# VH-VL binders against o27280: the designs that were tried, part 313

Target 1, 266 residues: o27280
Amino acid sequence: MDSMNVPEVLEIKRIVEESESVKTFIFSWDFRREVRPGQFVMVWDFRDEKPMSVSLIDPVRSEIGISIRRVGEFTDRVHGLSEGDLLGIRGPYGRGFELMGRDILLVGGGIGMAPLAALADEATARGMRVDALVAARTADELLFLDRLEAAGVNISTCTDDGSCGFKGFAHERLLTLEENHDMAAVCGPEPMMFQVMRILDERDVPAQLSLERYMKCAVGICGQCCLDDTGFRVCAEGPVFWSQELSRVREFGRYRRDPAGRRVPW

## First folded at step 14 (VH-VL)

Design D41 (framework fv_marstacimab)
Fold by ESMFold2-Fast, scan of step 14:
Structure D41 (fold): chain C 266 residues (1-266), chain A 118 residues (1-118), chain B 112 residues (1-112)
Amino acid sequence: as target 1 above (266 residues)
Amino acid sequence: EVQLLESGGGLVQPGGSLRLSCAASGFTFRDYAMSWVRQAPGKGLEWVSAIQGRGGSTYYADSVKGRFTISRDNSKNTLYLQMNSLRAEDTAVYYCARKSNYGSFDYWGQGTMVTVSS
Amino acid sequence: QSVLTQPPSVSGAPGQRVTISCTGSSSNIGWGYDVHWYQQLPGTAPKLLIYYNTNRPSGVPDRFSGSKSGTSASLAITGLQAEDEADYYCQSYDSSLSGSKVFGGGTKLTVL
């Protein structure tokens, strides 16, 4: 009892270099403690704890994977680790993605492809048809293409600079895709997710979106999940929300918080 | 050439039932969400129901929820609207419409008149 | 009343400009949802005139243009012609669990 509230010290079994800035850390996992795509764990380097989405769920090998982008002091330290080194893992936390229907569209931006890669594995294992729109600023930042291809996923790419696939943003590429889907799952920068959500809403495609800023709220350490135009709002457990839930959050896709807690445009 | 051809309209008594059909041609039917939009005599357009292209999800206006059922048969390129417990307020021309990638209704059928009267 | 508000009628002489407004709220146009416009000639089905706020389908002359700002959108028709007499409808999406598509009440355009 209370097993998920205490960090378990796990050995890094394998490290996969996904790109110059992204690594996937693989650990042995006891699947008596169930984990689903869309859920996250708290990664503890014995100094700081940060929430990280689970990017690989492999019950056959009894492994989970956590993909981490190098963006600051904590992630720099973790990237410096080797196979055999130890990390504290606590969780899983949050609500995961729900799968329904026969067809799913995945729309991922940058590291947002990490939880969607785990979802793609589950959807293909269930016999669903999976289409993935993988978006990044440049070709070098497109993630998991080989893994998605190996799983039988139909892949479309777009880059802001045109270095791979469609030149433009994810939502611009989405407008050129004619196929309707039973559902969609979206993860990436919040402005991208907002644009994609509006199009999917207008197409009558039910969508689930994963928001990093709600991960702390899901573990009960955040007293404020969002602050809307009318004041303080306590959100439901994240990080995955249906688009209809997010359409009522005035800040979604429009504003972030500065160090003083003020709303600033993205 | 995209074509949508509606049929099944007519005169029906209050509380009665009617089934509308829309035969689609000129495009890959299963790739597009489809809707029914109605227009009462001398009134504006009102969205009634929508269905996704590959199946899975259906949507209804509150005024028809529980009474109307939208369905499709992709093997026959045909959209249906089963209308039960009809009311005088349901009297309208019913249009079959295709939903585009942009969320607009880019092609419309000619409409079929449904009159609910005693 | 309609969730999207349009004037019931507008009129102009041949060659003139008219503008038809479509006023929404924070749950539809103001949220960022896109606006589409339809032309319905007397006795016919509606036809898509403007989609995705500003875009024209093939075959629609550039006399027709759309714009969107804040909670409102507008359709502008320049160089009015007799064949422009029709009802015009705006359409958007309103956030709800039912996936609501909403139409304006319609505007009757009369050309003298």
Scores: ipSAE 0.609, ipTM 0.829, lowest interface PAE 1.9, mean pLDDT 87

Design D42 (framework fv_marstacimab)
Fold by ESMFold2-Fast, scan of step 14:
Structure D42 (fold): chain C 266 residues (1-266), chain A 118 residues (1-118), chain B 112 residues (1-112)
Amino acid sequence: as target 1 above (266 residues)
Amino acid sequence: EVQLLESGGGLVQPGGSLRLSCAASGFTFRDYAMSWVRQAPGKGLEWVSAIYGRGGSTYYADSVKGRFTISRDNSKNTLYLQMNSLRAEDTAVYYCARKSNYGSFDYWGQGTMVTVSS
Amino acid sequence: QSVLTQPPSVSGAPGQRVTISCTGSSSNIGWGYDVHWYQQLPGTAPKLLIYYNTNRPSGVPDRFSGSKSGTSASLAITGLQAEDEADYYCQSYDSSLSGSKVFGGGTKLTVL
């Protein structure tokens, strides 16, 4: 509906501190506007608007959760808010994850675990076996471990610095995992997703990857949301893509575009 | 010892059907993706089809899509290839192959010959 | 018509070094996909020789080595022996062919 494109001013019902740098903001939600894991909303603090993935979907309590990492001026202001304060929310936008088969591998890096946590809830409710590879630079950036454990997810961890679990990158840890899966879902830094995707492609594991790339629009009508040669609009045709779709994008995992359209390494 | 033993090959008329089987032993069959790879007489290797370890995801070369069906029975440790609407160009030795975690074909069967001719 | 190009034949004398190339494109080796190599002795099934670009399975002597750079990969055989006479195939993954595994056309190695 048109109402999806107009911000609704919602009260922050609860705030969950996921880590020292990440908070989940919980809002009452009218599920006549359906929300699926992998979709995002635009969060408006009455000055700036930014896309944020939905990390909790609870139709029983009529709530959604949005997990936000503190990385800049907008997120600093939002992190300064308290229960009872107001934010503008519009959406949801984008296509969500699709589930298939009996077994799923989740591979998440840092805040990329946010949409995967919502997916884990749906997959476990569907009766799937869920294995999660949770990756971060350091132990304090590993997110949602308690929530995943409570949901019955089988968890492996890795950190770049070796502060928790396997010392190394997600793709290095993935090579040591001797299990295969009916499908995978991947979300995190784009270079990590590229490395994970190529391994999963070679293993014949169909994978969906969530691209939460830099963007300035929510409805896909501006060119800044497009991906290279494919013309994919992350906000309209993504953010979730099958690996076969992304293998057609020459810049995926290798380069990004600055505001001038110049190719820059990650 | 990992063993893969193919059977079901033979001579068939164009337009006919054959069902190939591959009996696996020496490993936990359900944990491995499996493939069929063929080789025409005097020619190179061509990947035909793949199936995920627990059966669900199937993949086909464009040359066989819509005509061949890969399946497996994990309780019997057996891989199958149902081949329909066979053509002369399908004439080949068909190998059963196990796929490793690295995406390589780490073990191969001895092959079974399929000849499509009048 | 192979998306991975190998020379159809190479030859060498016992004790020499031979190299077999495997040339791909931006949709396979150039995209980042890994390369595996198989040895097929006359009248036998293929056997895995090199996996994941550079790795040897148990039982493969270190005379066999693999490498990968850009859109290409190479198999090197040092200290060539008569028993090495075989067909050699590279294999990778190609995203443009509906996500298919692809083999090179094969290289016949003759030990003279």
Scores: ipSAE 0.390, ipTM 0.727, lowest interface PAE 3.6, mean pLDDT 86

Design D43 (framework fv_marstacimab)
Fold by ESMFold2-Fast, scan of step 14:
Structure D43 (fold): chain C 266 residues (1-266), chain A 118 residues (1-118), chain B 112 residues (1-112)
Amino acid sequence: as target 1 above (266 residues)
Amino acid sequence: EVQLLESGGGLVQPGGSLRLSCAASGFTFRDYAMSWVRQAPGKGLEWVSAISGRGGTTYYADSVKGRFTISRDNSKNTLYLQMNSLRAEDTAVYYCARKSNYGSFDYWGQGTMVTVSS
Amino acid sequence: QSVLTQPPSVSGAPGQRVTISCTGSSSNIGWGYDVHWYQQLPGTAPKLLIYYNTNRPSGVPDRFSGSKSGTSASLAITGLQAEDEADYYCQSYDSSLSGSKVFGGGTKLTVL
């Protein structure tokens, strides 16, 4: 318990530049402290602490990777670090993805591909057939394509602006893909996840979805990450939920655009 | 081209069992989720059960959960519904239906009649 | 089931327009789930008539059209013909019912 709640100061062993705005920071890891795809760690730069999903789990090399998108002051500072610099890491926290069946569909949007890349590695190692739909606003935001290909994943891409692959949203691309998946895992912006979830529901494909956006308040003790009056805390109960669990959460999908473009409660 | 043909219906007593079959042809069977949908005499359509293309995931309406088992044999292009502990309210025509990737039931069989009566 | 509400019957004369409503709630059509429509001629299996709210399968005449707004959907039939006399069912998915595909109660169309 204590080893998970005390930050360990680790040296940045390697940095992979995934895109102009995303880097993967790789650390040596003692795998006596188990890590599973879908879990997150708290990253401490000695000023602020933020939750980050684990994007690489490599017990052969004794490494974990954490992929960070540059979106604010904390992430800007971390992006300024070099190999050999130090960060505090504590965790892992949260429940990971559960794998079942023989075939899995991964649907990732932007940085949401980070936890799904780790899941792809585990699913492939278990002998599952893995299809990935990698979605982004533009071609430059498509992440982990080379890594997924190296893992033996069958890749489809789409961009909102049509700069790479299918032109359109992830859910529109999903409608053109073949059916034969025993399960799916989804991570990305909540509007994307909502649209994808409802299509998978209609297709009778059980899906797990990761609600990473709530991890900023992952302090666990005061219940600030509760999704509704059911008492779900993303950091304790999540961040990964089955679609059937999310259909009971008042918050998930509670807003949509009306014909005037306004956010309206259900 | 696409064809679905149900069989195995008949008269059965309450508490009895029946196994329905649906023979599929004209498409790659393993690529499609399949469902059973029933219709009681003079009544509307009711979804009963669904199975994923590879057979790893199954779904059931609450009214049949624990009594019915959906399965498939992709090497024989055949869908099955094992019905146990049958009740009078299970009396219906049972349709085999293919699920499209848009979520609709795009092809239906002709149906097979199941009558549960003493 | 009454999860999706359709009028039990509608009628019209040849050449007229009829509309069949399908009224749902926030857990189904209002949640964003798509609506499909099926035509069932007497003594036959249902046939897909409209899929994914507005789309027609090959072979369905353009006299049939679908729409969806808010918590409801509609099937419109223009230029009504005697052979359109049938039962019509809307179908969607309901998030509150353990992964359930839900059908409307059905609407009997009578061509006068």
Scores: ipSAE 0.507, ipTM 0.775, lowest interface PAE 2.8, mean pLDDT 86

Design D44 (framework fv_marstacimab)
Fold by ESMFold2-Fast, scan of step 14:
Structure D44 (fold): chain C 266 residues (1-266), chain A 118 residues (1-118), chain B 112 residues (1-112)
Amino acid sequence: as target 1 above (266 residues)
Amino acid sequence: EVQLLESGGGLVQPGGSLRLSCAASGFTFRDYAMSWVRQAPGKGLEWVSAISGRGGNIYYADSVKGRFTISRDNSKNTLYLQMNSLRAEDTAVYYCARKSNYGSFDYWGQGTMVTVSS
Amino acid sequence: QSVLTQPPSVSGAPGQRVTISCTGSSSNIGWGYDVHWYQQLPGTAPKLLIYYNTNRPSGVPDRFSGSKSGTSASLAITGLQAEDEADYYCQSYDSSLSGSKVFGGGTKLTVL
């Protein structure tokens, strides 16, 4: 527990280019510090520290992977690094996904497929049937399709522009899928997650959703990581929540908070 | 094409038990979640219980938790509701209903009457 | 006591328009959960009439329509016919209560 609060300086062992905007950074990991799908680590580039979801958990190779999308100054610097360079890693933190039943639906949008890819590996290793709905704006932004296919996952795709698979949004594609599932896990833009959660609730499919929101404190001390209405601290109580917990959060899928705590529409 | 046929209803005394069955035909039974919905004489619809296509996920209304057990046999295309510790307020027509991907009940059986009376 | 409130009765003459309201709260329709409508003819099982707020199953005439706004939903019936005399139920989902599927109390439509 305590050892997770001090950054360990780790060498970047391998970098996988997932898309033009996404890279997976792979590190050797000591699994005496257990890591579960849905948890995150704090990544420190010796200037800034940001939370990143764990996208690969491989005890056989003693490796973890962290997938990072290029969205600002910190991530631009990290994307400029090479194999052999160093990053500080602190964690893991947060509540991971829980698996139940015989089959699971994964619904991922963009970089939200990162924690779901790690979950897919665990679910398939446990003998569950895994169906994944992978959504993105365009075909070039669909992530982890080859990895999911190699793991035996049944894949459906959708893109906003129709460049791959179903033309439309994830929730529109979900309405055309006829498969039963004992549970679901969802990660992506909050508006997408809200629409998907609503449909899964109505279908009596228990869903867990991962909130990859702006946050400043991995241990739940910072007030800016609180959810509206409930007072939940994403880093302490999340980032993974059951759908019944999120149904009490008025801001979910509607607005977020900036660094000053002000409401900003999606 | 799609047919749901309930059976097993009847008259029982308070504290008694009944097992309802719903025979399904005209669709791939295991691909659909199924529910029981009841209607007391002259009253509205009340959802009672739901079960996923493979039976791994089960839900109950609070009014029946601990007393009713929903189950299914996909090899026989049959849905069941085991009702124990029956009360007068459980008196109702019990409908078997199929759940669509939109969350609606798209097909209903004709119902079976359960009367709990001394 | 229904979580979704419907008027107990509505009436109209043949050829007229009637609307049946379904009033919810912030934990069901107001949250964004979808509304479905069922028609129950006397002595018969309910039949799906409108699903997913506005959609009609095959075989349902286009004179039946659904809408949803705020915390409420409405079923509209235009060109009212004698055969429309029935009980109508709205249904949604409420995550704040036990028993996630909730039905309205029902509305008896009388064709004069």
Scores: ipSAE 0.591, ipTM 0.819, lowest interface PAE 2.2, mean pLDDT 87

Design D45 (framework fv_marstacimab)
Fold by ESMFold2-Fast, scan of step 14:
Structure D45 (fold): chain C 266 residues (1-266), chain A 118 residues (1-118), chain B 112 residues (1-112)
Amino acid sequence: as target 1 above (266 residues)
Amino acid sequence: EVQLLESGGGLVQPGGSLRLSCAASGFTFRDYAMSWVRQAPGKGLEWVSAISGRGGHTYYADSVKGRFTISRDNSKNTLYLQMNSLRAEDTAVYYCARKSNYGSFDYWGQGTMVTVSS
Amino acid sequence: QSVLTQPPSVSGAPGQRVTISCTGSSSNIGWGYDVHWYQQLPGTAPKLLIYYNTNRPSGVPDRFSGSKSGTSASLAITGLQAEDEADYYCQSYDSSLSGSKVFGGGTKLTVL
């Protein structure tokens, strides 16, 4: 009936400045369309459409939030908008995170903390113990620390440059984290996610990873097919995958492809 | 001082059952994933089963899936392996092993011998 | 058959260098998973010898070293001593086997 594939033009109700480069745009949402952490929406500025992870899910206030990092022409235009301005939103789309066990580890890099912040809210509401490893290149790029703290999340930070918390990469910080977890959820740059996944696999912690480039596959726009168990190439629906599923994606964490299909190292 | 002590091994007939225990001391037991690793007489090491620190996740080698059940009691610092429908091929020394944050088996018990024979 | 391949035996004289190989595939060592090594003296439980490819636990002498490249790993023992006579096992993780922890078949080191 009401196709979730048709954009709704929604008013920006509130904007939260998360950092110099990240804003969360909050919209009224009809929760007859259920939204789960790890799902995304297509954001349309009436010129271009881009997938964005849902970072806030609040059925009590009837609101969703979408966190957007300023990285190019589309996101620069969206960052120029104000409360009361309009954006087209369609969705939600994609496979969300699955929660299991008694405690969870979240490992987020930069804007990858956005879908994990929504997951933290659900996990704490379920009575789970949540530990978050929040990683960024610099202190200025650490996101959602106040929101995670308010939710009762136990937070560890690391920055590549040492400007806040542990000096080093997320996977290096993870090796010093002593408590075990029943599962983990990981979102951030692919090289970081690959290193974190490898350690969690070896530690016997099942991990789910959210891959931005697979969001297009979830809405039927697919340029990449994965080899299935029968040898046929099939398009995998994302963006959230279990670590075992990613072992079949040979380019994960190693290289990407340009528009001509050439390998470009990360 | 980390210590792991296995017990419960013995002689059992094919199709029988045994329950192995591993008593742990010297560390915060709930913070470590635990595994069972076996070694048939004169043969190499084979990983059998693993359990997460809180017990929310279990893993099994295909050779034992559906027959063996790993569990733990963190209040007693004890790891268990319930072995059902035992076969001659399950004859081995069973080691309790702790999994480190690096994914290695950093501490091992002395092992307990399970012999499946008529 | 082991998914990680080790030579079944190696030998050397005291003071010599020996190397034990551990050959995997794209689903384990080649995927990037770490390699750990265990020493098993006759009649004893295995003991961690090398972890996380190159690291030594406290009490393991510098004569033991590990390396990893491509789909393979190696354990090197320099200044071979009679006490090094043991079985040596590599261990990694294999994503294709339901996330299994996999051991090599083992290598018996004989000190001549």
Scores: ipSAE 0.578, ipTM 0.813, lowest interface PAE 2.3, mean pLDDT 87

Design D46 (framework fv_marstacimab)
Fold by ESMFold2-Fast, scan of step 14:
Structure D46 (fold): chain C 266 residues (1-266), chain A 118 residues (1-118), chain B 112 residues (1-112)
Amino acid sequence: as target 1 above (266 residues)
Amino acid sequence: EVQLLESGGGLVQPGGSLRLSCAASGFTFRDYAMSWVRQAPGKGLEWVSAISGRGGKTYYADSVKGRFTISRDNSKNTLYLQMNSLRAEDTAVYYCARKSNYGSFDYWGQGTMVTVSS
Amino acid sequence: QSVLTQPPSVSGAPGQRVTISCTGSSSNIGWGYDVHWYQQLPGTAPKLLIYYNTNRPSGVPDRFSGSKSGTSASLAITGLQAEDEADYYCQSYDSSLSGSKVFGGGTKLTVL
């Protein structure tokens, strides 16, 4: 028990370049420690530790994949690693997605497609019909299209600049989609998720949303990782929430907290 | 083009049961969530029940929960409302309504009258 | 009591402007949920009049307009005509309720 709270040093088995700024790091994994789509792990480069969503879950090959976007000092160092190099992995943590019904919608923005790609694999393996709305700023930032297509997912794309698919935001594209679903799963920038959630609520489509929140402690024993108004601890009670839970959180989609706890508008 | 045609209303005594049907045409039925909305004589609109397009999720107003069951048959383009343990306060015109992509009720049937009286 | 509050009646003369308010709370309109408006002529089923806060379906005259601000929404009718005499209902979504679709209590518009 509690081996998930101690980092295991794992060798990088394979690296997949998803885009100029995103790489997926693949590790051998002992599935006696179960992992589900929507959960995250703590990645340790022997200097800093950061939470990363699991983007590939493959029990047949005994592998997990972790997709990382290059955005700062930690991720720059990790992107500089090669196959055969070592990283510390702790986890998994958090509540994963729940599948229901026969037809599901995935709405992903940027790196938010990472946990949704793992969910798409599970849903298609169960024989579910999967529609994915993949959104990004530009065509070059759309992620996992080939993997989703290979899995039999029905794909719609949308880019802010119109370089691929619908020109506009995810929620604007969603308004033009005529098909309905038994549930939806949403992951991406919080303002996008808020707009998508309210539309799905009004359409009577139950939605699960994954929060990419700022966290101080993965196990919740030190620091704070809570949502305003509800006291939810993202690492313990999330990162996946039903829309009904998030609609009670005043800060969702409107403001975030800086390290000093101040409200900062999006 | 889009049509919603309701049937099954009538007079029932308290404690009785009734099943309403709504035949849909002119659109791909399975792609739209459907609702029942009622209106008591001389009163306002009250949402009663909703069902997702593929039928995987159902919703009920607290006033009917446990007594009413919404269902659909997408192969027949038909929506149903099974009403059990009927009470005088369930007396109303029951409308079948389609939920648009914008969340509005964009098309309504003509309504069917349900009267619960002894 | 309705979760969304409307005045029970409003009145006006032909050619005038009337406004019908729809007052909600932080769990519905104030949360950001959209407001839709329906017109019910005497003896008929409701018809969609305004959707997604400000949009008109084909066939709805531009005399009808919707707006939303804070916890409230409004329906404005300009150039009031006799055929506008009807009941008007706002409708939104409420996150605090199990049955989450909510209608206002309705407003009876009387034209002189």
Scores: ipSAE 0.519, ipTM 0.782, lowest interface PAE 2.7, mean pLDDT 87

Design D47 (framework fv_marstacimab)
Fold by ESMFold2-Fast, scan of step 14:
Structure D47 (fold): chain C 266 residues (1-266), chain A 118 residues (1-118), chain B 112 residues (1-112)
Amino acid sequence: as target 1 above (266 residues)
Amino acid sequence: EVQLLESGGGLVQPGGSLRLSCAASGFTFRDYAMSWVRQAPGKGLEWVSAISGRGGYTYYADSVKGRFTISRDNSKNTLYLQMNSLRAEDTAVYYCARKSNYGSFDYWGQGTMVTVSS
Amino acid sequence: QSVLTQPPSVSGAPGQRVTISCTGSSSNIGWGYDVHWYQQLPGTAPKLLIYYNTNRPSGVPDRFSGSKSGTSASLAITGLQAEDEADYYCQSYDSSLSGSKVFGGGTKLTVL
């Protein structure tokens, strides 16, 4: 069924409340359709369809999880659903993370921890040492700390307001962390990812970054997938990119696209 | 006290090979990326090669790519630079340097002179 | 080919202020990569003088300061002293070259 890109109507098996604004929706999944961390699915509420990163991949229980932050009309409607309700799911889509070496650093901001939580599970299952820098505006917005701890991940936190861990931004906290990693994976607000990327580039730590704003373009349904300067087609290769690829694009970290496709500063 | 001590420099003929070593002490060697930086007589600094802390990733300047190989032995706290197909323009003092958490070269060795001459 | 451009020399009298420029492009300093500065005294290895644009390592006098704006960076030395006579190098990272750390051509400071 996956080869036809047809939405499958799935029952919400379980809902986990991650925070006041974030829920994880868990579905039974047929793993004949392989899913890798960093990939996304299209979630259809029978009115609108939106891309959502896969945050849980559990072949033992035959389950996937999709974490959704309440930010608008679609996500507000989905947050109103209960166990037993139905959603349309199609995918997975996009390029997932690649794991290399023995030690990995995860740097996640807000809902960007969702795909990184799935990556943490895979990395620990492979016997890698995993360090996670979990960043948020406030302590209540830090996500997946219990799940990461249960997986054996070494956790550092930072909050803008200092309510948990280091007081400051992810890149400021990163400067105080030991360099002991073969690679990094980064997901969060684009300005955060830009600052983190340049520090990792200068340290010679290869990094992969997930550009969630381009996820729907990766399935070929959006004309706003091209980045400035290079003519690079994000929709063909995303949402996950190596830092070297992104460092050649002046738009990354500087501009976003409005609904009309115009460049606007962050 | 952080120390970097280089050895292996000398006089070699064009087309020859030489292996440089850098012995590190006073810090957890595996936690730091390391680089080789060279300086030709009377000239400026030129970055040559870098290696990640665990040795999984290596980087080279275009001028040495395919000829030089950077490596490390974390059990011996030692950095290496294998130099093959040497040219007269490779004549320089070669410095071992440690990369800080900020991306700077915060500690440097004393340098070892490599002279490529007939 | 120097990716970062420095004046080859600057000079000043004791007690004066000198500034050394480091001019890059959109692929390095202009992209947002950090600038570090090194002092090389005659016959010695380079020593880190300024890191991460503006920070001083322990033992570096506050007479040395760094700044970064646009595609350029500057090293300022106030209260110039005879022992400041040295070569000074800026260093950054260039995204147009894989794994490339780039140095400026160096500036010889003469204390008159």
Scores: ipSAE 0.289, ipTM 0.709, lowest interface PAE 4.3, mean pLDDT 86

